VHH binders against Uncharacterized protein C29G2.6. Designs and how they scored, part 3

Target 1, 179 residues: Uncharacterized protein C29G2.6, of Caenorhabditis elegans (o16887)
Amino acid sequence: NKQCRDLLQCSIQKKCVNLPVLSKLVDGKNISAEMYDDIDKYTDYGCIFTTGCQDECNDCPLCLTSKLQIVDILSGEKSSAECPTLMDCALKCVAESNQDIFQINKCLRQDCAFHCFDGSCPKCSGFITRVFNQMCAAGNFRQKIKGYSGPCYEMFHEIVRAKFADRFEKNGKTRGHSG

## First folded at step 19 (VHH)

Design Mb (from La with W103Y)
Fold by OpenDDE, fold request of step 21:
Structure Mb (fold): chain B 179 residues (1-179), chain A 119 residues (1-119)
Amino acid sequence: as target 1 above (179 residues)
Amino acid sequence: EVQLVESGGGLVQAGGSLRLSCAASGFTFDDYAVGWYRQAPGKQRVVVASISTSGYTIYANSVKGRFTISRDNAKNTVYLQMNSLKPEDTAVYYCARGYSSPYYEFDSWGQGTQVTVSS
C-alpha cells in the first residue's frame, strides 16, 4: 500500500539503509549468504522503526506489527500469537542473554531470523522482502548482481535461501520424517 | 585508510567523569555506525555503546544510565561521556567503525585509550 511505500522511501532517504555501500557490495557478485549479511549489516531497523521513519512506520501496518513485536520481545512479553515460533525463539534469546541488548540482537539475527522466512511468519517475511525490493529497485541490484535475471522479490528469496541453506535443509528433513 | 584516534582517557576517582573522543578519517563518517569497546586486563574486549547513522543508540547493561554515546558528523567525531565511573570500568577503550546497524560487530578499531578508575 501507499503508506508502506512511503516508509520504504523514507528508509532510503533517511539513510536507514546504506544503499550506496550496498550497491557497491553487490555489484558484480553472485548471490550468496554473505550478501544477506551485508544487507542486514547496512540496514538499521532502529532507524526504520523509530529515529528515522517512526511516523511512516506507524502508518504502515506491516512495519507497525514488526515494531510492536520487537518491543514485546525486548520486554520479554509474548503479546502476539501471529508468529509463535519466531516469538518463542526471541523470548529464549532474551532469557539467555541476561538482558544484554547486544547479545539479544545477535541471537535474534543468528538464531531467530530464519523463522521469519520459514513460512511460519508471513508478515515478517513479507515486510523484509518489501524493504529489500525497495533497495533492489533504488540501487538497481538487478543490473548489478552477476548472472541473475529476475525480479527483486525472487532475488531476495534466493539470498535468503543461500543464507539459511542449512536450516532449510534441516527443516525439510524434519518434515519428511514426520510424514 | 580508515583511521580512528581515541583521546580523553586518564586516571579518575570513583564517581568521577570522563569524556572520550574519537576522531575519524578515511571514510564517509556519516554513513557508518560507530561505537566504543573496552578491554580490561585479562578479559575479552566487549562492546560498550553504539550509535547508528540515524542516532539510534544502544548500550551494554553495565553502563546504561551512566554512559552516553554521541556523534558529531560535522567533526567526524564520536564521543563517550562516562559518568559515575567505577573501578570495574577500568579498561582500554577502543573506538570502532561499524555498519548501518548498531548491533553488528565493528570492522575497524583505533589504538585505544586507557581509562583507570581508582577506588
Scores: ipSAE 0.535, ipTM 0.777, lowest interface PAE 1.0, mean pLDDT 89
Fold by OpenDDE, fold request of step 21:
Structure Mb (fold): chain B 179 residues (1-179), chain A 119 residues (1-119)
Amino acid sequence: as target 1 above (179 residues)
Amino acid sequence: EVQLVESGGGLVQAGGSLRLSCAASGFTFDDYAVGWYRQAPGKQRVVVASISTSGYTIYANSVKGRFTISRDNAKNTVYLQMNSLKPEDTAVYYCARGYSSPYYEFDSWGQGTQVTVSS
């Protein structure tokens, strides 16, 4: 919808995503797990949710849902029935991290991020994929990534599969999310 | 070569304040999140505060409400304003370079500056 497009545009304009660095990192590179990590490292979701694009996020249903889930996670309360697997994982991270926000985030990235893409949480995967699509277009990733000629949403799908290859294999799921 | 040089540490009484500074060089400062670690005697180094490229800030719970991290991109400098200091804040404080996300671990740090808070 228009509101979510506005959010994505805002995220680029406010530099919530470091496109100059990301564009350099992906240039001439093959799709890999490292590429996922680089994208994650140079994307500031705090900026997207609050510092840079708070109003746009509030007007975008997918963003608002993601934002509110983060709030619930950090409070240790499960207030939504959506994405129970992801939420349970996140709550466990909070419980085991002694309320250290840095440890919580490490746990979320290492243990829970997969559940965004395993098909159990379409809203999560949809939101992240849309964010990627915007940076992919703005940064011309399709012309930069080596050996790839598909659309941005498929590009991200392959990046996610590369990152979580072992987890997908263990769970018998290879295409749990859509662009 | 990435260089981070801390300053502003010292001895202060409980309840007092200090302002740490870190001068950065050898990289494009405004492309990276920056932050502060501290390491107390006999303990592991832990993150204290982080500020992203967009200015988003996060803090350890132990310092939230007392410490403020800020950056001046024109000066390639990151600051840590420490108020209401406690003896448990005694540690070597390290300036650190990260990525855009303030939640990722830092990959470079300075030599550190000693902060001692007396009872």
Scores: ipSAE 0.510, ipTM 0.768, lowest interface PAE 1.0, mean pLDDT 89

Design Mc (from La with W103L)
Fold by ESMFold2, last read:
Structure Mc (fold): chain B 179 residues (1-179), chain A 119 residues (1-119)
Amino acid sequence: as target 1 above (179 residues)
Amino acid sequence: EVQLVESGGGLVQAGGSLRLSCAASGFTFDDYAVGWYRQAPGKQRVVVASISTSGYTIYANSVKGRFTISRDNAKNTVYLQMNSLKPEDTAVYYCARGYSSPLYEFDSWGQGTQVTVSS
């Protein structure tokens, strides 16, 4: 809460989230898989974890936990039983990418990111949703995005469902949340 | 229109150095991560280095410690200082523009400049 508020404000102030570009990209648009990709492209988690907001991240338990999980992934370690589906997928990406950080990141985005949102890793989805809520509020996304007028956290769930629709349908039926 | 123009390539002996430059235009340079791809003969194009909007740098393991990426926002220019060059560094090098995330794929790149390292 208060421990993470400074982190979320820092992410905007230091342009770890490029809100001016994102606000333009979402303006007048409906929710889509492309919108998920744009948010991911213009959110620099390295800036959040280290160069821009290191002190704030270390003071925010969710941010610090997420940062340490990334360290485990990049080192090829599985030092926690938390989020086993996501971590197993991520470690496979590391093994298959010959320790190439750029290919690891691509593999994580393509193959593993779904497991942040499939119910198996609440800490991952919780952190990313809080980052989204901050950009949604600071950028007035509720006023700019068409076809949805609910709260920011449910808007993000709809964006995620749009991005991973095929994966959610494979695991069963899913519908967009209308909140 | 995004324009990226590389220069500084050439032939160099193993152990030598080259500095590549890239003049960027057609976008707000400060708002984007920028970097370098390379493509060796018969191989896929791979990322060599990336520098974020905040200035932190990421390198492929094969060049870490030998190559240094930098940017000069006042000149809209990206540099790649390449030291201790090896024959396996032989490739076409492309200056590239990305997004805010420096690990994300670049979305546009220039015509490339040939670097050839001989023994």
Scores: ipSAE 0.569, ipTM 0.790, lowest interface PAE 1.5, mean pLDDT 88
Fold by OpenDDE, look of step 20:
Structure Mc (fold): chain B 179 residues (1-179), chain A 119 residues (1-119)
Amino acid sequence: as target 1 above (179 residues)
Amino acid sequence: EVQLVESGGGLVQAGGSLRLSCAASGFTFDDYAVGWYRQAPGKQRVVVASISTSGYTIYANSVKGRFTISRDNAKNTVYLQMNSLKPEDTAVYYCARGYSSPLYEFDSWGQGTQVTVSS
């Protein structure tokens, strides 16, 4: 919707998403796990949710939901039944971090991020994919990434798959055994 | 080449103040978060403060209310105002370049500046 487009545009303009740097980093490169890391490093969700684009986020349902979930997580409360796997992971991060926000952040990004994309949290994956799509379009990633000719959403899918290849494989095997 | 040069360290009495500066070069300063680490003898290097590209600041709990991080993009400089210093603040302080988020890790470091707080 328009509101979410406005949010994403704001995110770029306010440098919540550092598009200039990202555009340089992806230029001439193949899709890889490193590309995911770069995207992650140069996306400030705190900025998106609060300092940079708070109003736009509040007007974007997907953003607002994500924002509120994070607030709940940081408060140590599981208030929503949505995305239980992701939430459980995040709560564990908080519990084990000794109230160190930097450790919490690291844990969320390294350990919990996968649950955004493993099918257990469609809202998370949807929101992040939209953010990426805006990056991709605004930064012309389709022209910059070597050997790629697909749409931005597929690009992101491949990037995510590259990053979490081992975990996807493990999950697939586990499902096969339980079925 | 990315360069970060710290200054402003020294010896100060407990309750005193210091202002650290870090001059950055070799990259587009405005595009990166910057922050300060410190490492006390025999301890691990830990984050003290960070400031994002949007000016959002994060502090370690141990320095909240006492330390203030700021940046001057026109001068490619990040500052750490340190007030109400305590002996436990004694450490080598390192300037660091981050990414967009002030909560993310840092990728480049200065040589550090010694801060000593006496009782």
Scores: ipSAE 0.533, ipTM 0.772, lowest interface PAE 1.0, mean pLDDT 90
Fold by OpenDDE, last read:
Structure Mc (fold): chain B 179 residues (1-179), chain A 119 residues (1-119)
Amino acid sequence: as target 1 above (179 residues)
Amino acid sequence: EVQLVESGGGLVQAGGSLRLSCAASGFTFDDYAVGWYRQAPGKQRVVVASISTSGYTIYANSVKGRFTISRDNAKNTVYLQMNSLKPEDTAVYYCARGYSSPLYEFDSWGQGTQVTVSS
Protein backbone atom coordinates (compact mmCIF):
# COMPACT_ATOMS: atom_id res chain seq x y z
CA ASN B 1 0.00 0.00 0.00
CA LYS B 2 0.96 3.66 -0.33
CA GLN B 3 1.68 4.14 3.35
CA CYS B 4 4.21 1.37 3.42
CA ARG B 5 5.82 2.64 0.25
CA ASP B 6 6.17 5.99 1.92
CA LEU B 7 7.82 4.32 4.87
CA LEU B 8 10.33 2.56 2.73
CA GLN B 9 11.13 5.72 0.86
CA CYS B 10 11.58 7.51 4.16
CA SER B 11 13.93 4.81 5.38
CA ILE B 12 16.26 5.50 2.49
CA GLN B 13 15.96 9.28 2.64
CA LYS B 14 16.60 9.35 6.36
CA LYS B 15 19.57 7.03 5.93
CA CYS B 16 18.04 4.27 7.98
CA VAL B 17 19.40 2.20 5.14
CA ASN B 18 22.88 2.90 3.85
CA LEU B 19 22.00 2.27 0.25
CA PRO B 20 25.20 3.62 -1.32
CA VAL B 21 27.31 1.15 0.60
CA LEU B 22 24.92 -1.72 0.04
CA SER B 23 24.81 -1.03 -3.67
CA LYS B 24 28.57 -1.28 -3.83
CA LEU B 25 28.71 -4.41 -1.72
CA VAL B 26 26.28 -6.36 -3.86
CA ASP B 27 27.71 -5.22 -7.17
CA GLY B 28 29.14 -8.11 -9.13
CA LYS B 29 28.48 -10.60 -6.36
CA ASN B 30 26.49 -13.78 -6.26
CA ILE B 31 23.72 -14.29 -3.78
CA SER B 32 25.18 -15.52 -0.51
CA ALA B 33 24.81 -15.61 3.24
CA GLU B 34 27.24 -12.72 3.40
CA MET B 35 24.86 -10.64 1.38
CA TYR B 36 22.23 -11.10 4.06
CA ASP B 37 24.70 -10.01 6.70
CA ASP B 38 25.56 -6.92 4.71
CA ILE B 39 21.93 -6.00 4.35
CA ASP B 40 21.46 -6.53 8.05
CA LYS B 41 24.48 -4.40 8.93
CA TYR B 42 23.39 -1.46 6.88
CA THR B 43 19.75 -1.43 7.88
CA ASP B 44 18.74 0.35 11.06
CA TYR B 45 15.29 -0.83 11.99
CA GLY B 46 15.35 1.37 15.05
CA CYS B 47 15.61 4.30 12.73
CA ILE B 48 12.79 2.92 10.61
CA PHE B 49 10.54 2.37 13.60
CA THR B 50 11.31 5.51 15.56
CA THR B 51 14.10 8.04 15.12
CA GLY B 52 13.88 8.41 11.36
CA CYS B 53 10.49 7.30 10.16
CA GLN B 54 8.22 7.00 13.16
CA ASP B 55 5.20 8.61 11.55
CA GLU B 56 5.52 6.65 8.36
CA CYS B 57 5.94 3.46 10.33
CA ASN B 58 2.84 4.15 12.36
CA ASP B 59 0.89 4.53 9.13
CA CYS B 60 2.18 1.23 7.74
CA PRO B 61 0.35 -1.69 9.35
CA LEU B 62 3.16 -4.20 8.96
CA CYS B 63 5.69 -1.76 10.33
CA LEU B 64 3.52 -0.83 13.26
CA THR B 65 2.97 -4.46 14.15
CA SER B 66 6.67 -5.19 14.00
CA LYS B 67 7.51 -2.15 16.06
CA LEU B 68 5.02 -3.01 18.75
CA GLN B 69 6.29 -6.56 18.94
CA ILE B 70 9.81 -5.33 19.47
CA VAL B 71 8.65 -2.98 22.18
CA ASP B 72 6.88 -5.82 23.92
CA ILE B 73 9.92 -8.03 23.64
CA LEU B 74 12.21 -5.43 25.09
CA SER B 75 9.83 -4.96 27.98
CA GLY B 76 9.85 -8.69 28.62
CA GLU B 77 6.22 -9.07 27.68
CA LYS B 78 4.52 -11.39 25.27
CA SER B 79 1.31 -9.62 24.50
CA SER B 80 0.62 -11.01 21.06
CA ALA B 81 -0.30 -14.50 20.07
CA GLU B 82 1.17 -13.86 16.69
CA CYS B 83 4.57 -15.27 15.82
CA PRO B 84 4.98 -17.20 19.05
CA THR B 85 8.24 -18.85 18.06
CA LEU B 86 9.86 -15.57 17.18
CA MET B 87 8.55 -13.96 20.34
CA ASP B 88 9.72 -16.80 22.54
CA CYS B 89 13.16 -16.62 21.03
CA ALA B 90 13.31 -12.90 21.53
CA LEU B 91 12.18 -13.13 25.13
CA LYS B 92 14.85 -15.69 25.77
CA CYS B 93 17.41 -13.32 24.30
CA VAL B 94 16.30 -10.63 26.70
CA ALA B 95 16.36 -12.99 29.65
CA GLU B 96 19.83 -14.31 28.91
CA SER B 97 21.56 -11.06 28.00
CA ASN B 98 21.58 -9.44 31.45
CA GLN B 99 19.77 -6.49 29.94
CA ASP B 100 22.72 -5.70 27.73
CA ILE B 101 21.12 -4.14 24.71
CA PHE B 102 24.07 -4.98 22.49
CA GLN B 103 23.87 -8.63 23.43
CA ILE B 104 20.13 -8.61 23.02
CA ASN B 105 20.47 -7.14 19.57
CA LYS B 106 23.07 -9.69 18.60
CA CYS B 107 20.93 -12.53 19.85
CA LEU B 108 17.88 -11.26 17.99
CA ARG B 109 19.77 -10.90 14.75
CA GLN B 110 21.68 -14.16 14.96
CA ASP B 111 19.34 -16.52 16.72
CA CYS B 112 15.82 -15.22 16.29
CA ALA B 113 15.83 -13.69 12.82
CA PHE B 114 15.35 -17.11 11.27
CA HIS B 115 11.92 -17.36 12.86
CA CYS B 116 10.88 -14.34 10.89
CA PHE B 117 11.36 -16.38 7.75
CA ASP B 118 10.55 -19.97 8.73
CA GLY B 119 6.88 -19.56 7.85
CA SER B 120 5.74 -19.06 11.42
CA CYS B 121 5.54 -15.27 11.10
CA PRO B 122 4.34 -14.14 7.67
CA LYS B 123 3.95 -10.55 8.79
CA CYS B 124 7.59 -10.35 9.77
CA SER B 125 8.87 -11.91 6.60
CA GLY B 126 6.51 -9.79 4.56
CA PHE B 127 7.65 -6.56 6.16
CA ILE B 128 11.34 -7.31 5.83
CA THR B 129 10.86 -8.43 2.25
CA ARG B 130 9.18 -5.15 1.43
CA VAL B 131 12.02 -3.21 3.00
CA PHE B 132 14.43 -5.15 0.86
CA ASN B 133 12.35 -4.63 -2.25
CA GLN B 134 12.64 -0.91 -1.82
CA MET B 135 16.39 -1.18 -1.38
CA CYS B 136 16.63 -3.47 -4.34
CA ALA B 137 14.71 -1.12 -6.58
CA ALA B 138 16.39 2.06 -5.40
CA GLY B 139 19.84 0.51 -5.53
CA ASN B 140 19.21 -1.34 -8.77
CA PHE B 141 20.26 -4.66 -7.26
CA ARG B 142 18.77 -6.62 -10.14
CA GLN B 143 21.37 -5.20 -12.46
CA LYS B 144 24.18 -5.58 -9.97
CA ILE B 145 23.76 -9.07 -8.58
CA LYS B 146 25.70 -11.53 -10.64
CA GLY B 147 23.84 -14.34 -12.33
CA TYR B 148 20.39 -13.28 -11.21
CA SER B 149 17.49 -12.17 -13.38
CA GLY B 150 14.42 -12.53 -11.17
CA PRO B 151 12.36 -9.98 -9.25
CA CYS B 152 13.56 -8.39 -6.02
CA TYR B 153 11.28 -10.40 -3.76
CA GLU B 154 12.63 -13.66 -5.13
CA MET B 155 16.12 -12.32 -4.78
CA PHE B 156 15.52 -11.77 -1.11
CA HIS B 157 14.11 -15.24 -0.68
CA GLU B 158 17.29 -16.67 -2.09
CA ILE B 159 19.41 -14.47 0.12
CA VAL B 160 17.47 -15.59 3.18
CA ARG B 161 17.74 -19.22 2.15
CA ALA B 162 21.46 -18.85 1.71
CA LYS B 163 21.86 -17.27 5.14
CA PHE B 164 19.76 -19.77 7.01
CA ALA B 165 20.38 -22.85 4.90
CA ASP B 166 21.29 -25.01 7.86
CA ARG B 167 18.33 -23.88 9.91
CA PHE B 168 15.90 -24.52 7.08
CA GLU B 169 17.35 -27.95 6.52
CA LYS B 170 16.96 -28.85 10.17
CA ASN B 171 13.37 -27.70 10.24
CA GLY B 172 12.48 -29.14 6.85
CA LYS B 173 11.27 -25.69 5.81
CA THR B 174 13.54 -24.73 2.93
CA ARG B 175 10.91 -22.41 1.43
CA GLY B 176 8.70 -21.52 4.35
CA HIS B 177 9.09 -17.77 4.03
CA SER B 178 6.98 -15.59 1.76
CA GLY B 179 7.13 -12.02 0.53
CA GLU A 1 41.46 3.99 3.69
CA VAL A 2 39.50 4.10 6.91
CA GLN A 3 41.55 5.69 9.63
CA LEU A 4 40.68 6.19 13.28
CA VAL A 5 43.10 7.84 15.67
CA GLU A 6 42.43 7.86 19.40
CA SER A 7 43.80 10.29 21.95
CA GLY A 8 43.23 11.38 25.53
CA GLY A 9 44.08 8.23 27.42
CA GLY A 10 46.28 8.14 30.50
CA LEU A 11 46.58 7.38 34.17
CA VAL A 12 43.90 8.62 36.53
CA GLN A 13 42.83 7.90 40.08
CA ALA A 14 39.57 6.24 40.91
CA GLY A 15 36.78 8.78 40.82
CA GLY A 16 38.61 10.85 38.25
CA SER A 17 37.69 11.79 34.72
CA LEU A 18 39.12 11.47 31.22
CA ARG A 19 37.96 12.58 27.84
CA LEU A 20 38.89 10.50 24.84
CA SER A 21 38.86 11.79 21.29
CA CYS A 22 38.95 10.00 17.98
CA ALA A 23 39.72 11.62 14.67
CA ALA A 24 38.20 9.82 11.71
CA SER A 25 39.17 9.96 8.06
CA GLY A 26 38.93 7.97 4.86
CA PHE A 27 35.14 7.68 4.82
CA THR A 28 31.98 9.77 4.98
CA PHE A 29 31.82 10.19 8.72
CA ASP A 30 28.22 11.39 8.82
CA ASP A 31 26.92 8.22 7.22
CA TYR A 32 28.10 5.84 9.90
CA ALA A 33 27.45 5.03 13.48
CA VAL A 34 30.59 5.32 15.54
CA GLY A 35 31.55 4.14 18.97
CA TRP A 36 34.04 2.98 21.50
CA TYR A 37 35.28 -0.44 22.47
CA ARG A 38 37.57 -1.39 25.29
CA GLN A 39 39.71 -4.39 26.02
CA ALA A 40 41.06 -5.17 29.43
CA PRO A 41 44.06 -7.44 29.87
CA GLY A 42 43.13 -11.05 29.35
CA LYS A 43 39.57 -10.17 28.40
CA GLN A 44 37.64 -9.85 25.18
CA ARG A 45 37.06 -6.56 23.49
CA VAL A 46 33.64 -5.21 24.38
CA VAL A 47 31.52 -2.32 23.26
CA VAL A 48 31.35 0.66 25.60
CA ALA A 49 29.19 3.14 23.76
CA SER A 50 27.73 3.85 20.36
CA ILE A 51 26.21 6.86 18.66
CA SER A 52 24.10 6.81 15.53
CA THR A 53 24.16 9.26 12.67
CA SER A 54 21.20 11.01 14.25
CA GLY A 55 22.90 11.26 17.63
CA TYR A 56 21.08 8.42 19.33
CA THR A 57 23.33 6.95 22.00
CA ILE A 58 23.64 3.48 23.48
CA TYR A 59 25.78 2.46 26.43
CA ALA A 60 26.98 -0.71 28.04
CA ASN A 61 25.37 -1.25 31.41
CA SER A 62 28.71 -1.00 33.16
CA VAL A 63 29.23 2.60 32.08
CA LYS A 64 25.71 4.00 32.07
CA GLY A 65 25.46 7.23 33.96
CA ARG A 66 29.22 7.68 33.99
CA PHE A 67 30.27 7.82 30.35
CA THR A 68 28.97 10.05 27.60
CA ILE A 69 29.58 9.56 23.91
CA SER A 70 29.23 12.43 21.49
CA ARG A 71 30.23 13.32 17.98
CA ASP A 72 31.19 16.39 16.00
CA ASN A 73 30.49 15.75 12.36
CA ALA A 74 32.12 18.99 11.29
CA LYS A 75 35.36 17.75 12.78
CA ASN A 76 34.89 14.07 11.97
CA THR A 77 35.48 13.37 15.62
CA VAL A 78 33.85 11.17 18.24
CA TYR A 79 34.35 11.70 21.96
CA LEU A 80 34.01 9.68 25.11
CA GLN A 81 33.67 11.60 28.33
CA MET A 82 34.47 9.24 31.18
CA ASN A 83 33.51 10.31 34.68
CA SER A 84 33.63 8.54 38.00
CA LEU A 85 36.23 6.17 36.69
CA LYS A 86 36.82 2.85 38.42
CA PRO A 87 39.73 0.44 38.39
CA GLU A 88 37.49 -1.89 36.39
CA ASP A 89 37.51 0.66 33.59
CA THR A 90 41.21 0.06 33.01
CA ALA A 91 41.62 -1.04 29.41
CA VAL A 92 42.75 -0.09 25.97
CA TYR A 93 39.99 1.96 24.45
CA TYR A 94 39.36 1.72 20.73
CA CYS A 95 37.50 4.08 18.51
CA ALA A 96 35.35 2.24 16.04
CA ARG A 97 33.32 2.74 12.90
CA GLY A 98 30.03 0.94 12.86
CA TYR A 99 27.26 0.50 10.37
CA SER A 100 23.76 1.96 10.24
CA SER A 101 22.46 0.78 13.58
CA PRO A 102 24.07 2.02 16.76
CA LEU A 103 23.33 -1.38 18.25
CA TYR A 104 25.33 -3.29 15.72
CA GLU A 105 28.95 -4.27 16.04
CA PHE A 106 31.75 -2.24 14.58
CA ASP A 107 34.10 -3.29 11.81
CA SER A 108 36.97 -0.81 11.93
CA TRP A 109 39.09 0.26 14.86
CA GLY A 110 41.93 2.54 15.70
CA GLN A 111 45.12 1.51 17.40
CA GLY A 112 43.65 2.29 20.77
CA THR A 113 44.56 4.45 23.73
CA GLN A 114 45.45 3.14 27.17
CA VAL A 115 43.30 4.13 30.11
CA THR A 116 44.54 3.15 33.55
CA VAL A 117 42.53 3.79 36.67
CA SER A 118 44.38 3.33 39.93
CA SER A 119 42.80 2.55 43.26
Scores: ipSAE 0.637, ipTM 0.823, lowest interface PAE 0.8, mean pLDDT 90
Fold by ESMFold2, fold request of step 21:
Structure Mc (fold): chain B 179 residues (1-179), chain A 119 residues (1-119)
Amino acid sequence: as target 1 above (179 residues)
Amino acid sequence: EVQLVESGGGLVQAGGSLRLSCAASGFTFDDYAVGWYRQAPGKQRVVVASISTSGYTIYANSVKGRFTISRDNAKNTVYLQMNSLKPEDTAVYYCARGYSSPLYEFDSWGQGTQVTVSS
């Protein structure tokens, strides 16, 4: 667990998370889908996995698992049965994008990211939530974001629900039977 | 105000090389991924290369191995070295600023510089 704390500290120290920009973008704002997008745009997971925090990531099981899943996605492989809904979606993005990394990423963000948060991949949501908790604490987001008074992890859940509200409604209706 | 000014475009024979330069101002250059779009006649802009704040590089498959992106943070400048040029590389090339993630679409770009590759 301490190794994951070192990773999360590294993500701020190496500016894999651009906290100065994010702190300004959230200051005085209500939770919204745009806030999710800003957090995603200003978090460089390549920096976390490799160029900035490679050693720390390799020592953090949650980070290493996420890194290896990205390798599987980019290679078109499925070396693990974990997170089947997310992985199936991601591999479809790879197949349909002719190995174009920019189009793969766009497809992943648009079509598949929801599956990190729909309950089907706790490891994905757990890792991303921990990265958010670090930026929330280091950036004092609890004092800056309007209309919210709870802990950082609940703040992130509200941000995610704002981003994927339409998808959560469809998924809930489908799973719960129309009534 | 974000400003991106491209230079170095021109006419070149197939197999030739060009180096594009882009002077950036109006933002903290070191905090952003930067890169290059290109737009061929009648087509939408597509990303050709991106370089992160920490210097790792991402390329479209069509240019991988032939193009090299680099940045000089001291000069607020991004470069695109284009080697082994093909007629299909003919396009307007736009210097662009992104976010911190180098795989995201760019949010700002310059006026562009024409690159024309003749058979």
Scores: ipSAE 0.591, ipTM 0.800, lowest interface PAE 1.6, mean pLDDT 89
Fold by OpenDDE, last read:
Structure Mc (fold): chain B 179 residues (1-179), chain A 119 residues (1-119)
Amino acid sequence: as target 1 above (179 residues)
Amino acid sequence: EVQLVESGGGLVQAGGSLRLSCAASGFTFDDYAVGWYRQAPGKQRVVVASISTSGYTIYANSVKGRFTISRDNAKNTVYLQMNSLKPEDTAVYYCARGYSSPLYEFDSWGQGTQVTVSS
């Protein structure tokens, strides 16, 4: 996993992930939906995949997979049968956003992100969980987050559950998929 | 308190250039992506350009190749160089604070500066 560790290091150095800010934001805080939003806000996956850490991402299998999926999505192409729900959602975003990358991004984050965690796309949830785990470790989230005593992956599960509580309830699910 | 103060707007002829500046204060500038929005009369506010914390830039298709966004972290300032201006670029331009991603929504705005491009 050295390559994926390198990816994290790159992501921090290139400010794809603003770990200092995230560390401050989670410090003394309980797990919440806001925490998910903060993580999302201060993580630039575009930077991770391309502009900032392209090489490191390419060397990290999970990153590469996720990257390629995103590239396909943005191109309006479905290259594989993997993560059909997420892909369909994303393609819809592309189709309905008049090729406006900002609108696409908004749509993906607001409408499609849940499908990363609803069990329908283990690769997505796995990748994001890994990214978080690395953040969690590097930023010592376990020591900072109030009222939590579990591992980072479980922490992320709770964060995801908090964020998408309504969606999980609707789907009859109580826990996000970690891949 | 987050403050974003735009300047540099004005009236220009089509084909002309303007350089907008935005002075930021009340937050750690380096920790945030920043960008420019514009709102034409009777239209919705739309993103023009964004620059991430890493310095990577994104542009709306309508301004790509003509506008350049840049930032000076030492001065807590973001710039928008606007070249080859067109009448359709007429709008109030707003400076905005985002997060890490240049594509993420912005949460704070300035009061805006008027840019008018005449035919």
Scores: ipSAE 0.570, ipTM 0.791, lowest interface PAE 0.9, mean pLDDT 90
Fold by OpenDDE, fold request of step 21:
Structure Mc (fold): chain B 179 residues (1-179), chain A 119 residues (1-119)
Amino acid sequence: as target 1 above (179 residues)
Amino acid sequence: EVQLVESGGGLVQAGGSLRLSCAASGFTFDDYAVGWYRQAPGKQRVVVASISTSGYTIYANSVKGRFTISRDNAKNTVYLQMNSLKPEDTAVYYCARGYSSPLYEFDSWGQGTQVTVSS
């Protein structure tokens, strides 16, 4: 929707997203786990949620929901029944990081990010995919990524799968064993 | 190539102050978060402070209220004002380039500058 498009524009203008660098990094490259890392490095969701684009985020329903979840996580309170796996992981990060925001961030990105995409939290994956999709369009990633011709949302799906391949496999195996 | 050159380190007495500077080159400085790390002897390198492109600052708990990070984009320089120094602040201090987020890990460290605080 328009409101969420405005959010992306804000994120670029406020340098929450470094689109020029990302565009260069993906140019001529195949989809890979590294591409996920690059996207992660050059996207500041904190900036998107608060310091840069607070108003625009509040006007974007998916952003607002994600923002509120993060706030709950950082507060150490599980106030939402949504995305329990992700929330539990995040709460654990907070508990184990001794209020070190750098460690919390690292833990969230390394340990919990997968739960955004494992099917247990559609709102999270939806929001991040939305952000990427707009980034992809604005940066013309479809023309830059080597060997790919699909839509941006599928592109991101493949990037995520590449990044978390091992964890997806593990989950699949565990589900297979429990099933 | 990304270059970061630290300066301003030295020997100071406990309670003293130092101001570190880091001159950056080889990249668009104002598009990146920058920060300071330190590494004490026998310990891991740890983040001290970070400053975003918008000027938002984050500090390690151990230095809050004593250290101040700032940046001058016109000079491609990041600073670390260190006040009320303690012996436990003794370390090699490294300037580093981050990414978009000031919370993300940094890369492309400088050579470092030694800070020694005597008791």
Scores: ipSAE 0.605, ipTM 0.809, lowest interface PAE 0.9, mean pLDDT 90

